Miniprotein binders against a7ua95r516to809. Designs and how they scored, part 138

Target 1, 294 residues: a7ua95r516to809
Amino acid sequence: ASLSLLSISDLVPDLQFIFFWMSNAIEILYFIQQKSPAYMQTIELMDDKAGSKESLLSATISANEEAMTILEEVIMYTFQQCVYYITKTLYVVLPGLLDCNPFGTEPSSEQCRRAAGVCVCAVCVMPEAVRRVVSVFQTTSDLLQQYQVHSEIQSQMFAYLFFFTNVSLFNQLIDKGPARGWFQRSRVLQIQASVKILLDWAKGAGHNHLAQKFFAKFCSTVTILASPPQQLSQMSWKALCAEHPSLKPVQLHRILTQYQLMAELGPLPIWQPSSEDEAYIYRTVDLLESFENH
Below, E stands for the ipSAE of ESMFold2; O stands for the ipSAE of OpenDDE; V2 stands for 0.75 times the mean of E and O plus 0.25 times the DockQ between their complexes.

## First folded at step 8 (miniprotein)

Design ja6
Fold by OpenDDE base, second read of step 9:
Structure ja6 (fold): chain B 294 residues (1-294), chain A 86 residues (1-86)
Amino acid sequence: as target 1 above (294 residues)
Amino acid sequence: SDEALRMAEDARRMIEEAQRLAEQGNHEEAIRLLLEAAEIAARSGDPYLIAKVALTAIVIALQTGDEDVIRRAEEVLRRAKELMRS
């Protein structure tokens, strides 16, 4: 099937399978961790028949270590499989977020039409492109809840998904933005509004801190680009660096250069990088974010 | 008790054999052996053995493409979890 046709709904059966086994593996891990001390104590209290106690204790410790290692591997494997499937779906739907006009009257989704009434839920009123992205996250959340996956694993999953989303959106915006007109103020405002809807969903889902952390780079980029020329032209390089610490010097320089071109601004000495940053603004290898640094 | 130790040893050997069978692709036979091992493991009082039964069932389920084996692995897992709560 073409990647373009892959929906999160198509992956639900596979994800359910993986989440089921992942959740159970985590439960077993927790069981071992809870029962291990008491069982070890029971062995320690056994009558020491010459050498049998030490041998039993050693064998039990070794068996525990092996079991824990295998459980961690299973959890990691299943986690990676989930992330792999979910990120494939995100890869397909994320580009639509950058082209989305949230201020337009998009027709209500067919899914909301099947409900006998106009659903006015926050998801139903979302633009289709935003709804598709939110649906991936919501489906993930629902599955994690359905299978009662441990909260730490849930947090790690959303952290990675938000990281992936940020990297994907940031790289697309930096690389393709000028050519696609995404640096135009009107388009930037659309992107800003779309991202706000996503962030509002994340807040409502209890992931506000993670969303703020992992979307910081993309949000900073959008914030700069959304700034009026009159305001942004009054901000020094140093002030912009301080306000947007998530951006590398090369990234900030690229954003400002493209902003200047888009806004037809002459050279702005106030945006000149510091002598310390001057060497870094030419490090094009650092311009795009890597997916490997998570 | 000496009986509990013997049961633990028996369960351990059964689980190890099930693991070897699974590694060889004999998932159905591995699962049958795990079902037997689960009861013995529970009687031994060793929580690790019960956990190892459940873990082995999970590993088999993730490695097999056979729906019947997966279903039986779920049964082993369910039984192991019941025994963990007892």
Scores: ipSAE 0.715, ipTM 0.919, lowest interface PAE 0.7, mean pLDDT 90
Fold by ESMFold2-Fast, scan of step 8:
Structure ja6 (fold): chain B 294 residues (1-294), chain A 86 residues (1-86)
Amino acid sequence: as target 1 above (294 residues)
Amino acid sequence: SDEALRMAEDARRMIEEAQRLAEQGNHEEAIRLLLEAAEIAARSGDPYLIAKVALTAIVIALQTGDEDVIRRAEEVLRRAKELMRS
C-alpha cells in the first residue's frame, strides 16, 4: 500500500470501504447456507427427463463449489487487507508503549470510558502512546460493529491483532530492551501498567479470552521482570518453565539473565537450565518470534 | 420448467462472460452485463447464480480504483441482495 500513515483515523475511509465489501460477502455466505438445502431437495425430487435431473444436480454442485471458492477468496482478501493496514498502523505506534510513563498525565473522561477500568483511570493515567494503540483497537471494533461483521470474523481479527501486538512488543523488548534501558525496574513497572490498560480494554470489549491467549508471551516476560527478587530466586528452572509455558527455553534464559543483572544478584547464574534445554539456549533462531506464524 | 432451465443457462453464460471482461480490466462492460444477469438469475430460481452475480460485483469493486465503477458495482450488489430477499 502507498498510504502515508499519520494515525488510524487517516485510514478509516479505506477501512470502511474494505469492511463494507467484507460484510456483504459474509451476507452472501449466509444466504447460500440458508437456501442451498431447500434448492438441492427441489432438484432431488424432480422427474428425470432423459437424464436432465442428474445433469442439473451435477451442475448445481459445481456452481456451489465455484461460489464458495470465490466467497472464501473475497473474505480472505478483505480480511488480509484490513489486517495489513491496521497492523501497519500498530507497528508505528507500539514502540511508544515501551517508552511512555503512565504515571504523571491526567486522563480525559473519554480515555477513562475507553479503558473501562476504574483502577486504571484512578491510579494509572493513559499516556498518549497508549491512547494511540487503544484508538487502533477501538476504531477496529467500531468498524466491525458498524458493518455488522459476523462475530467469528471479529474474533479472528482481534486474535491476529493481539498476536501481532504480542510479537512486536516481545521482539522489541528482548532485542532492543537492554540498550534502551527497558529492563530497568522503574521502566518495567511502567510497561506493566501500560499493558494492563490494553488488557483492560480487551476485557471490556469482550475479548478477554483472546487477549489472555495471544499476549501470553509478552505478559510472562513482563511478569518475570516485575517479580520481587525474594519470590523469583526461590523458584527452580523447572518451576519457572512450568509457570511460563509460552516462553521457549532460550527466551526464558535471556529474560532471567537480564533480571539477574537488574536485580543485582551477582555474576553467577541463579537459574540453571536442564541438560535437554542447554542446546536450545544457543540457537539464535529460537530467540525472536516470527510475524508469519498465526 | 424448461423456461427456468434455459434462464439458468443464459445467466450462467452471462456471468462467465462478465468475469472474463473483469479479468481483462473491462469493468464497466462487466457491470452492465451483471445487472442484466441478476434479473435472469433470479427468475431461474437458482440461488447460486444470484450469489455469483453479487460476488463478481464485489470482486470488481475491490480490484478497481475507479469511483464510478465502484458506485455501479454497489448498484449490482444492491439489486442482487433485493432479489435474494424475494
Scores: ipSAE 0.659, ipTM 0.903, lowest interface PAE 0.9, mean pLDDT 81

Design ja7
Fold by ESMFold2-Fast, scan of step 8:
Structure ja7 (fold): chain B 294 residues (1-294), chain A 86 residues (1-86)
Amino acid sequence: as target 1 above (294 residues)
Amino acid sequence: SDEAERMAEDARRMIKEAQELAEQGNHEEAIRLLLEAAEIAARSGDPYLIAKVALTAIVIALQTGDEDVIRRAEEVLRRAKELMRS
């Protein structure tokens, strides 16, 4: 617990403020979309005073372009501010998801137990690290609903949050996983169970399609690592590439190397990259994902 | 009408002046002028002018950390939205 750290609940007043202005800008956008065609039609149907009608139409087109430019800037700015606050909080809590155990109790359950003498709360069953991530998503959903933000903007926000989460988790697992023991089978199964809790939340919130799309890379990685040795050892490199198209050759090779080491499949590698993929395997700069890459 | 055209011109001039005042840091005068511009914009019949008043208020609110300026920008937005519902 650091004084310098803010939970998502501490940011709610600032987020409410930004969501308020974003919601109002979107409402102005709909007002313009609703009124613009009718207003332009009234101009077209006006008694033509030579150049008056053409001049007014040109001015109206210019006014529409100006309003749309300002609306796009305001909506984009407020959207980016919301995303900034939310992802900053996510960045702090996400690494804990790779270290938690959903088949047991989290450290937060110890504090519950000490305070009450006997801890029986349902929240203690869910890992605290997973609960923190879910709380960020739930708070975002609640704010979007409170300000009646259209489903399209809501979808764009969760698309980005899921994209951010996927990249963050994938990079942490690939870069630091070997040193931290995250590729051990018991740890992989814990990670898989934790990810399922996030995916179940997304399904319940109406974002199943978005979650499936934007978590593809991390889900592929966890699926491979959790696969039984008897199943995975029968698949060729080409078959694995076809089944997991979201993974780059260098990423797939790293994952399979770690799997082979942890599963004790023997000294000879059974998965051979194609000659076309060898160049990527030698390029370490292609291993980690960029937050800007889409 | 010719009167509506003149009102639209007046509203455009007032909004531009309000934007210039806001850029100079005179938010109080900018907001006063935007409230006045909202009424004239509504009477012009041009939906883009009332929208521009509302958008200018939002931009001022987002650019300032001053609570008083934010509350007054909210007042402009509230009035503009009332006029939009006509």
Scores: ipSAE 0.543, ipTM 0.862, lowest interface PAE 1.5, mean pLDDT 80
Fold by OpenDDE base, second read of step 9:
Structure ja7 (fold): chain B 294 residues (1-294), chain A 86 residues (1-86)
Amino acid sequence: as target 1 above (294 residues)
Amino acid sequence: SDEAERMAEDARRMIKEAQELAEQGNHEEAIRLLLEAAEIAARSGDPYLIAKVALTAIVIALQTGDEDVIRRAEEVLRRAKELMRS
């Protein structure tokens, strides 16, 4: 099947399978962790038949360590499989977010599967491109809740998914944005509104802190690009660096250069990088974000 | 009790054999042996053996493409979890 036809709904059966086993592995891990001290104490209280107690204790500790290691591997494996499937779906739907016009009256024809009628839930009123992205996250959330996956693992999963989303959107915007007109003010405002809907969903889902943290770079980029020329032209390089610490000097320089071109602004001395940053603005290797840093 | 200790030893041996069978790709025989081991492990009263049975069932389920083996692994897991709560 072409990657373009893959929906999150198509992956639900596979994800359910993986989440089931992952959740149970976590439950067993906690069971071992909770019972281990009490069981070891029971062994320690046994009548010391010469040398048998120490050997039994050692064997029990070793068996416990082995079991814990295998469980951690299983949890990590299942986690990685989930992330792989979910990110594959995100890869397909994320580009649509940058082209989305949230101010357009395109009637979302897709009825919420949960409603017998016209659903007016927050997801159903979303633009289609935003809804597709939110649907991936919502499906993930629903599955994690359905299988009662431990909250720490849920947080790690959403952290990675938000990280992946931020990297994907940021890299696309920086690399393709000028050519696709995404740096135009009207388009930037559309992107800003679309991202706000996503962030509002994340807030409603209890992931506000993670969303703010991991979307910081993309949000900073969009905020700069959405700024009126009259306002942004009054901000120094140093002030912009301070306001947008998630951006590397090379990234900020690229954004400002493209903004200048788009807005037909002449050279702005106030945006000139500091002598300290001047060496860094030419590090094009640092321009795009890496997926490997997570 | 001496009986519980013997049952624990038998369960350990059976679990180990099931793991070896699973590593060899003989998931059907592994899970059959594991089903037997689950009941013995439960009677032994050793919570680690029950956990190891459950873990082995998970590993088998993730390695196999056989739906019947997966279903039996789920049964082993369910039984192990029941015993963990007792």
Scores: ipSAE 0.660, ipTM 0.896, lowest interface PAE 0.7, mean pLDDT 90

Design ja8 (at its last look DockQ between E and O 0.76; V2 from the best seeds 0.57)
Fold by ESMFold2-Fast, scan of step 8:
Structure ja8 (fold): chain B 294 residues (1-294), chain A 86 residues (1-86)
Amino acid sequence: as target 1 above (294 residues)
Amino acid sequence: SDEAERMAEDARRMIEEALRLAEQGNHEEAIRLLLEAAEIAARSGDPYLIAKVALTAIVIALQTGDEDVIRRAEEVLRRAKELMRS
C-alpha cells in the first residue's frame, strides 16, 4: 500500500497512463484550432433555407462549447493527477535534503576550512537524498518529453513543483528546524549546498527563471542564515526587509531570532524593529506558507 | 446540407447516450455506440463532433479501472484520430 509512495519509479506506469491521455487531449485541441476556421466558413457561405443555416449555426456553437468544456476538464484533471502523484513523492523525499551532507563523507579540518572559503561545486557530491529529489524532477521532464506535452503545460508543471518544493522546505525548516538543529551554521551551509544542486539541475533543464521565481523564499532564508555575523549586525531592520522582500516580516523576525540564538561569537546587536514595524509583525499570523498557489 | 444536419443530430444524440451509459457503468455499450458515432460525426463534416467522440473516449478511459474497457477506449480514440486526419 505504501511502496509506491517512496519511489518515483514505482509511479512511472501510472504517470505514463495519465500523460498518454493528456497528450491525446492536447492533440484534439490542436485539431479543433486547425479545422474550426474552414468549417465556420462553409456555414457562412450557406443559403438560408427557412432557418436551416441558423439551426446548423446554433448546433455548431453548442458542439464547440461542449467539446471545449470536456477538453478543459480532461486537461485540468490529468494535470492535477500528475501533480498529485509527483508532489506526494516529493513530500516523502524532501526532508532528507535538510539532513544530508553534500561536502563528502568525512572532511578533515583543513578540507572544511577550504570548503568554507572556496567554490562549493569543487567539494560537493550529489548525496542520495538530493539524487532522489533530482530523479523526481528528471523523470517528470523525461515523461513530458516522451509524450510531447506542450512547453506551456511543461512550464506550468515545473512552476507548481518548484512552488511545492519551496513551501515544503521552508515550512519544514521553520517548524522543525530548532528541534532538529538545522539553524546551526554547519547545517545551514550543507542545506545551501544541497539546494544549489537542485537549482543547477533546474538551470540545466531550461527552467532557471521558474526556479529563481518559485524558490525565492527558501533561498532568502538560507542566505540570511549563512550570512556572516558581521554583515547581519551592520544592517537595519528596514534594510533587511528591503533585501529580502519574499519574506513576510513575521518570517524574517523568526529567522533572525533563530540566527541570534545559534550565534556564539559574543553579544550580537539585537535587531530592533521600529514601533511601526513591530505593530506590523504582531498583526501578522501567517508564519507558515500555504500549499495553495496564487 | 439536410443530410449533413441529420447526421450531426444523430451523432450528438449517440454521444449523449454513450455518456449516460458510461455513467451507469455500461462501458461496453458506451464504447460500441461511440465507434458508430465517430463514423456518423465524420460524415456530418462537423469537426467538433469528431473531437467530442474522442474526448468522451478519454473520459471513459480515465474513469475505468478495467483494462478491456481502456483498450476499447483506445480503439475509439485511434479511429477518431484517423477520421480527424482525413
Scores: ipSAE 0.614, ipTM 0.882, lowest interface PAE 1.1, mean pLDDT 81
Fold by ESMFold2, look of step 8:
Structure ja8 (fold): chain B 294 residues (1-294), chain A 86 residues (1-86)
Amino acid sequence: as target 1 above (294 residues)
Amino acid sequence: SDEAERMAEDARRMIEEALRLAEQGNHEEAIRLLLEAAEIAARSGDPYLIAKVALTAIVIALQTGDEDVIRRAEEVLRRAKELMRS
């Protein structure tokens, strides 16, 4: 599918519509929670004959349950629709992060990435692929603020978006990385720099905790692949598992095996899984992550 | 009072009819009933009925692709919210 066919800016009217109605549903939730105790107490204090009071109380309980049922459906539906539109765009734009060069057309040093003040290198200009992803996150953040969506709902939205981003990037890297040359260390350093831009955005937007939590698997993978061969080959399997608890044994083993091949470290396995992990390193069903939230 | 109880029953009946009409795709008549029901629900003193009017308008707005229906659903919601704080 063409990246030009799906842009977050083209989806803003649909997102505005959904956020408007979702925010109103949340407002009605707070109205119900505010009024319910006082109204039920008013019924409890009635002096009316038992039949009339009992009938009113029963109808009130039923009305509350019916209203809450509708409310739950609306909030769940609108949240899911927002996530659907946003992740549809993310799915299209995320792969570009793995191919872009945040240092420009020429490789640049660490000092260029941190050049002070006015800088004319690519470090001071966000690559288009990264800008497209950041634009999705920023547009989502702006809309949530515009419609004054409760902070807890905003956190849940970004938790899912970061989860989705991690799954998409991790699966692409693991599945297509060897064929695309993404396991080469120079390319991994470019990927690492691009992801740092996303992490910096998340920190500035107040979502650092969520990004650290949900990007852990992808970041661990990139950290391993960015490691010099001398350093990595000195680490035991147990030490690597302890440093990267977000990676399943099959994932870690696959990453290390492909790293060994691309780094030309010879055919003999360097890292020996523990006896406990040996049963799990070939579970191909566990290699790729699911987009379905747990 | 007996008047408030009668108004509550009238509002419940109108809201249920509006839901039935919306399921049948007759969103225009459903919205018309909800706008009328909002006033009766507010006078009943039952906060769940006016909330249900507002929620039903939201449901209709999310189900329809008709811009005129959406605009009228927003009007119902706006009126219901005014009545909620009155």
Scores: ipSAE 0.519, ipTM 0.855, lowest interface PAE 1.4, mean pLDDT 82
Fold by OpenDDE base, look of step 8:
Structure ja8 (fold): chain B 294 residues (1-294), chain A 86 residues (1-86)
Amino acid sequence: as target 1 above (294 residues)
Amino acid sequence: SDEAERMAEDARRMIEEALRLAEQGNHEEAIRLLLEAAEIAARSGDPYLIAKVALTAIVIALQTGDEDVIRRAEEVLRRAKELMRS
């Protein structure tokens, strides 16, 4: 199927399969972990018939370690497959978020399947582009809950998905933003509102801390760009660095430079990088975020 | 007990044979052996053997594209989980 046509709904059967086996592997892993101490104690309490006990204990330990290792591999494999499929879907829908006008009366094309009529749930009232992104996360959440996946694995899944989303949105905004007009104040405010809807969803879904952590860079960028020129022009480089610690010096410098161009402010001495940061603002390799370092 | 140990050893051998059969592509016979092994494992009182049956079913399911084999592996898994809770 063309990547352009890939929806999260199309992947649900495959994801269900993977989540089923992942969840069961986790359950079996925990079973072993919980039963192991008691069973080993039982072996230890057996009468030592000529060294057979020590041999049995050693063999049992080894077999358990092997089983645990295989289970961990299965869990990792299935986790990676889930992430792979879900991120492909995100890759398709995320660009629409930057072009979204959440203040427009765009008719909600997708009716919530839960209601026989016009659903007024928080998701149904979302702009289409935001709803598509939220739908990916919601579907993921629903599947994780359906298969009763361990909470730690759920947290790791969302951490990665939010990371991926942040990197994708940040990189697109920095790279294509000037050319696409996303640095224009009106567009920035639209982006800010769209991101807020996503963050509000994440909060409602119980992922507030993860969302705040992993979206920090994108949110900082949008916050700076959304700031009125009168306000932002009063903030020093050092103050901006302190307020937006998620941004590297090169990133902050790029954002401010593009802001200056867009707002026609000219050079502002107050935004001049410190002597300490001056070497780092030219590290263009650090400008865009990497997907590899999670 | 000597009987429980014998049963445990039988279950181990059956699981190992099931793995070999699965590696050879004989998933049907592998699944059959796993179902039998699950019952023997449960009677042995060794919880790890039941877990190993379940694990083997998971591995088979993830390695095969055959829907019937997957369904049978799910059955083994379900039975193993039932025996784990008993």
Scores: ipSAE 0.501, ipTM 0.835, lowest interface PAE 1.1, mean pLDDT 89
ESMFold2 (binder alone), look of step 8: mean pLDDT 86; pTM 0.847

Design ja9
Fold by ESMFold2-Fast, scan of step 8:
Structure ja9 (fold): chain B 294 residues (1-294), chain A 86 residues (1-86)
Amino acid sequence: as target 1 above (294 residues)
Amino acid sequence: SDEAERMAEDARRMIAEAKRLAEQGNHEEAIRLLLEAAEIAARSGDPYLIAKVALTAIVIALQTGDEDVIRRAEEVLRRAKELMRS
């Protein structure tokens, strides 16, 4: 009897199946877009005796609308199925990213000693937890490329996967962070390093703009928590809001409160919310992010 | 032409019947009929008919858990795509 976690590799056959049909539906869409003008010209050149041409034109417009409706449904369904399987896998592996130490798995081979002068052994190896997350994104990218899925659909998929990852990590950190010690400075620096590995992967994959947009909230949170006390104490509430517009007042207030409680710091100034924001600090319903937010 | 219009009508009827058969769970007969409909759709010159054959095969494949039905649907799609390029 074993408790086995499904890895992304266990889902590859199912994902290949779905991507195959998605790719074919997109190819059919392109075929219709290419052939429609020529076919309409054929109808226009037809000998119009007794008004049969008008009937055929009407039927053709109807046929196009029907085909486009089915194509939209098929592409949307297959897209949602891929997202479902991929995010289900991400949900299992993402919490590990908050617990791992990217500095604790350095190579111990003799080769590192010989290469010390060129900082070879100073390069962080990817922790297993980070590798699992990167593997999900890399496998997704590989499958999209294998089935030649259009770049716009690829961008939409990674936009949602980054959105999901951001919400999952942010909610885990805010909700469970105090009990897990994740707000302690050493842990925050480990989280920051792990997130950097993920963002560097996204940049290398051509998704830097999407990553910057959809990871904004979690990145702002980690940036604030990793800030030196001297730097953070010089910033007003208004300045912090301006630098971190993705954070709601209740979220920023919670982060600053955790910074004061968890860090081994001397006396820090109390960050006072603006009068406009003070009422929103008590909206606890807005503390955690929703997965249904578009 | 009258011949092309007759073929278009035949293809439309066959695709509709294939959808009805698939809804009743008779996927094997639906696929067989779609493969015949693909040839007639191509000869009609109507690109929407060959597209409908391909899309119907995709829908059947996505709705079934039967590997044999999926493989046959892939055959319909492959043939439809060949005809789209001709």
Scores: ipSAE 0.596, ipTM 0.877, lowest interface PAE 1.2, mean pLDDT 82
Fold by OpenDDE base, second read of step 9:
Structure ja9 (fold): chain B 294 residues (1-294), chain A 86 residues (1-86)
Amino acid sequence: as target 1 above (294 residues)
Amino acid sequence: SDEAERMAEDARRMIAEAKRLAEQGNHEEAIRLLLEAAEIAARSGDPYLIAKVALTAIVIALQTGDEDVIRRAEEVLRRAKELMRS
């Protein structure tokens, strides 16, 4: 099946299976952790029958360590499988976010039309491209809640998904942006509005801090590109670096260079990198973000 | 008690055998053995043994493609969790 046809809904059964076992593995892990001290104490209070106590204690510790190791492996495996499936669906829908016009009257999705009433929920009023992305995150959230997955694991999952989303969107914008016209102010404003809807959803879902942290690079890029030429041309390289610390010098330089070309601005001495940063602006290997750095 | 210790030893052996059976691809027999082991493990009073039963069931469920084995693994897991709460 072409990756283009894969929806998050198609993966729900597989995800449910994985989340079920992941949640149960976590529950068993916590059970062991909670019972271990009391059980060890019980062994310690036993009458020492000629060294049997030490042997039993050692065997119990070893058995606990083995069980914990296997549980961690199971949790890690199931977590990775979930992330793998979810990120595949994100990979398909994320490009649509950059092409989305949130200010256009896109017809409401067929799913909302089948409900006998016009659903005016925040998701139903979203542009289709944004809704598709939000649907992936919402489905993930719903499954995590359904299976009562521990909050720490939920946070880690969303951290990774937001990281992945940021890297994907950032790299696409930097690499394809000029060719796709995404650096045009009107398009940038559309992207900014679309991302705001996503961030608002993340805020409503209780993931505001994670979203702000992991989308910082993409948001900084969009903010710079959305800035009026009159305003941005008054900002020095140093000021821009300070305001957008998530951007590497090479990334900021690329953004400004492309902005300059798009806005038909002449050379701006004020955007000239510092002598300290001058060596870094040519590090093209650092231009795109890596998926491996998480 | 001497009885609890014997039950613990029996449960350990049963779990170990279930694990070996699972590694050999005999998931059905492994699950049958785990169902028996769950009750013995619970009676032993050792919380790790019942947890190991549950864990082994989880591992089998993730390794098998057989829906009946998965369902039976869920049953083992359910029973183990019931016994953990007792």
Scores: ipSAE 0.602, ipTM 0.875, lowest interface PAE 0.8, mean pLDDT 90

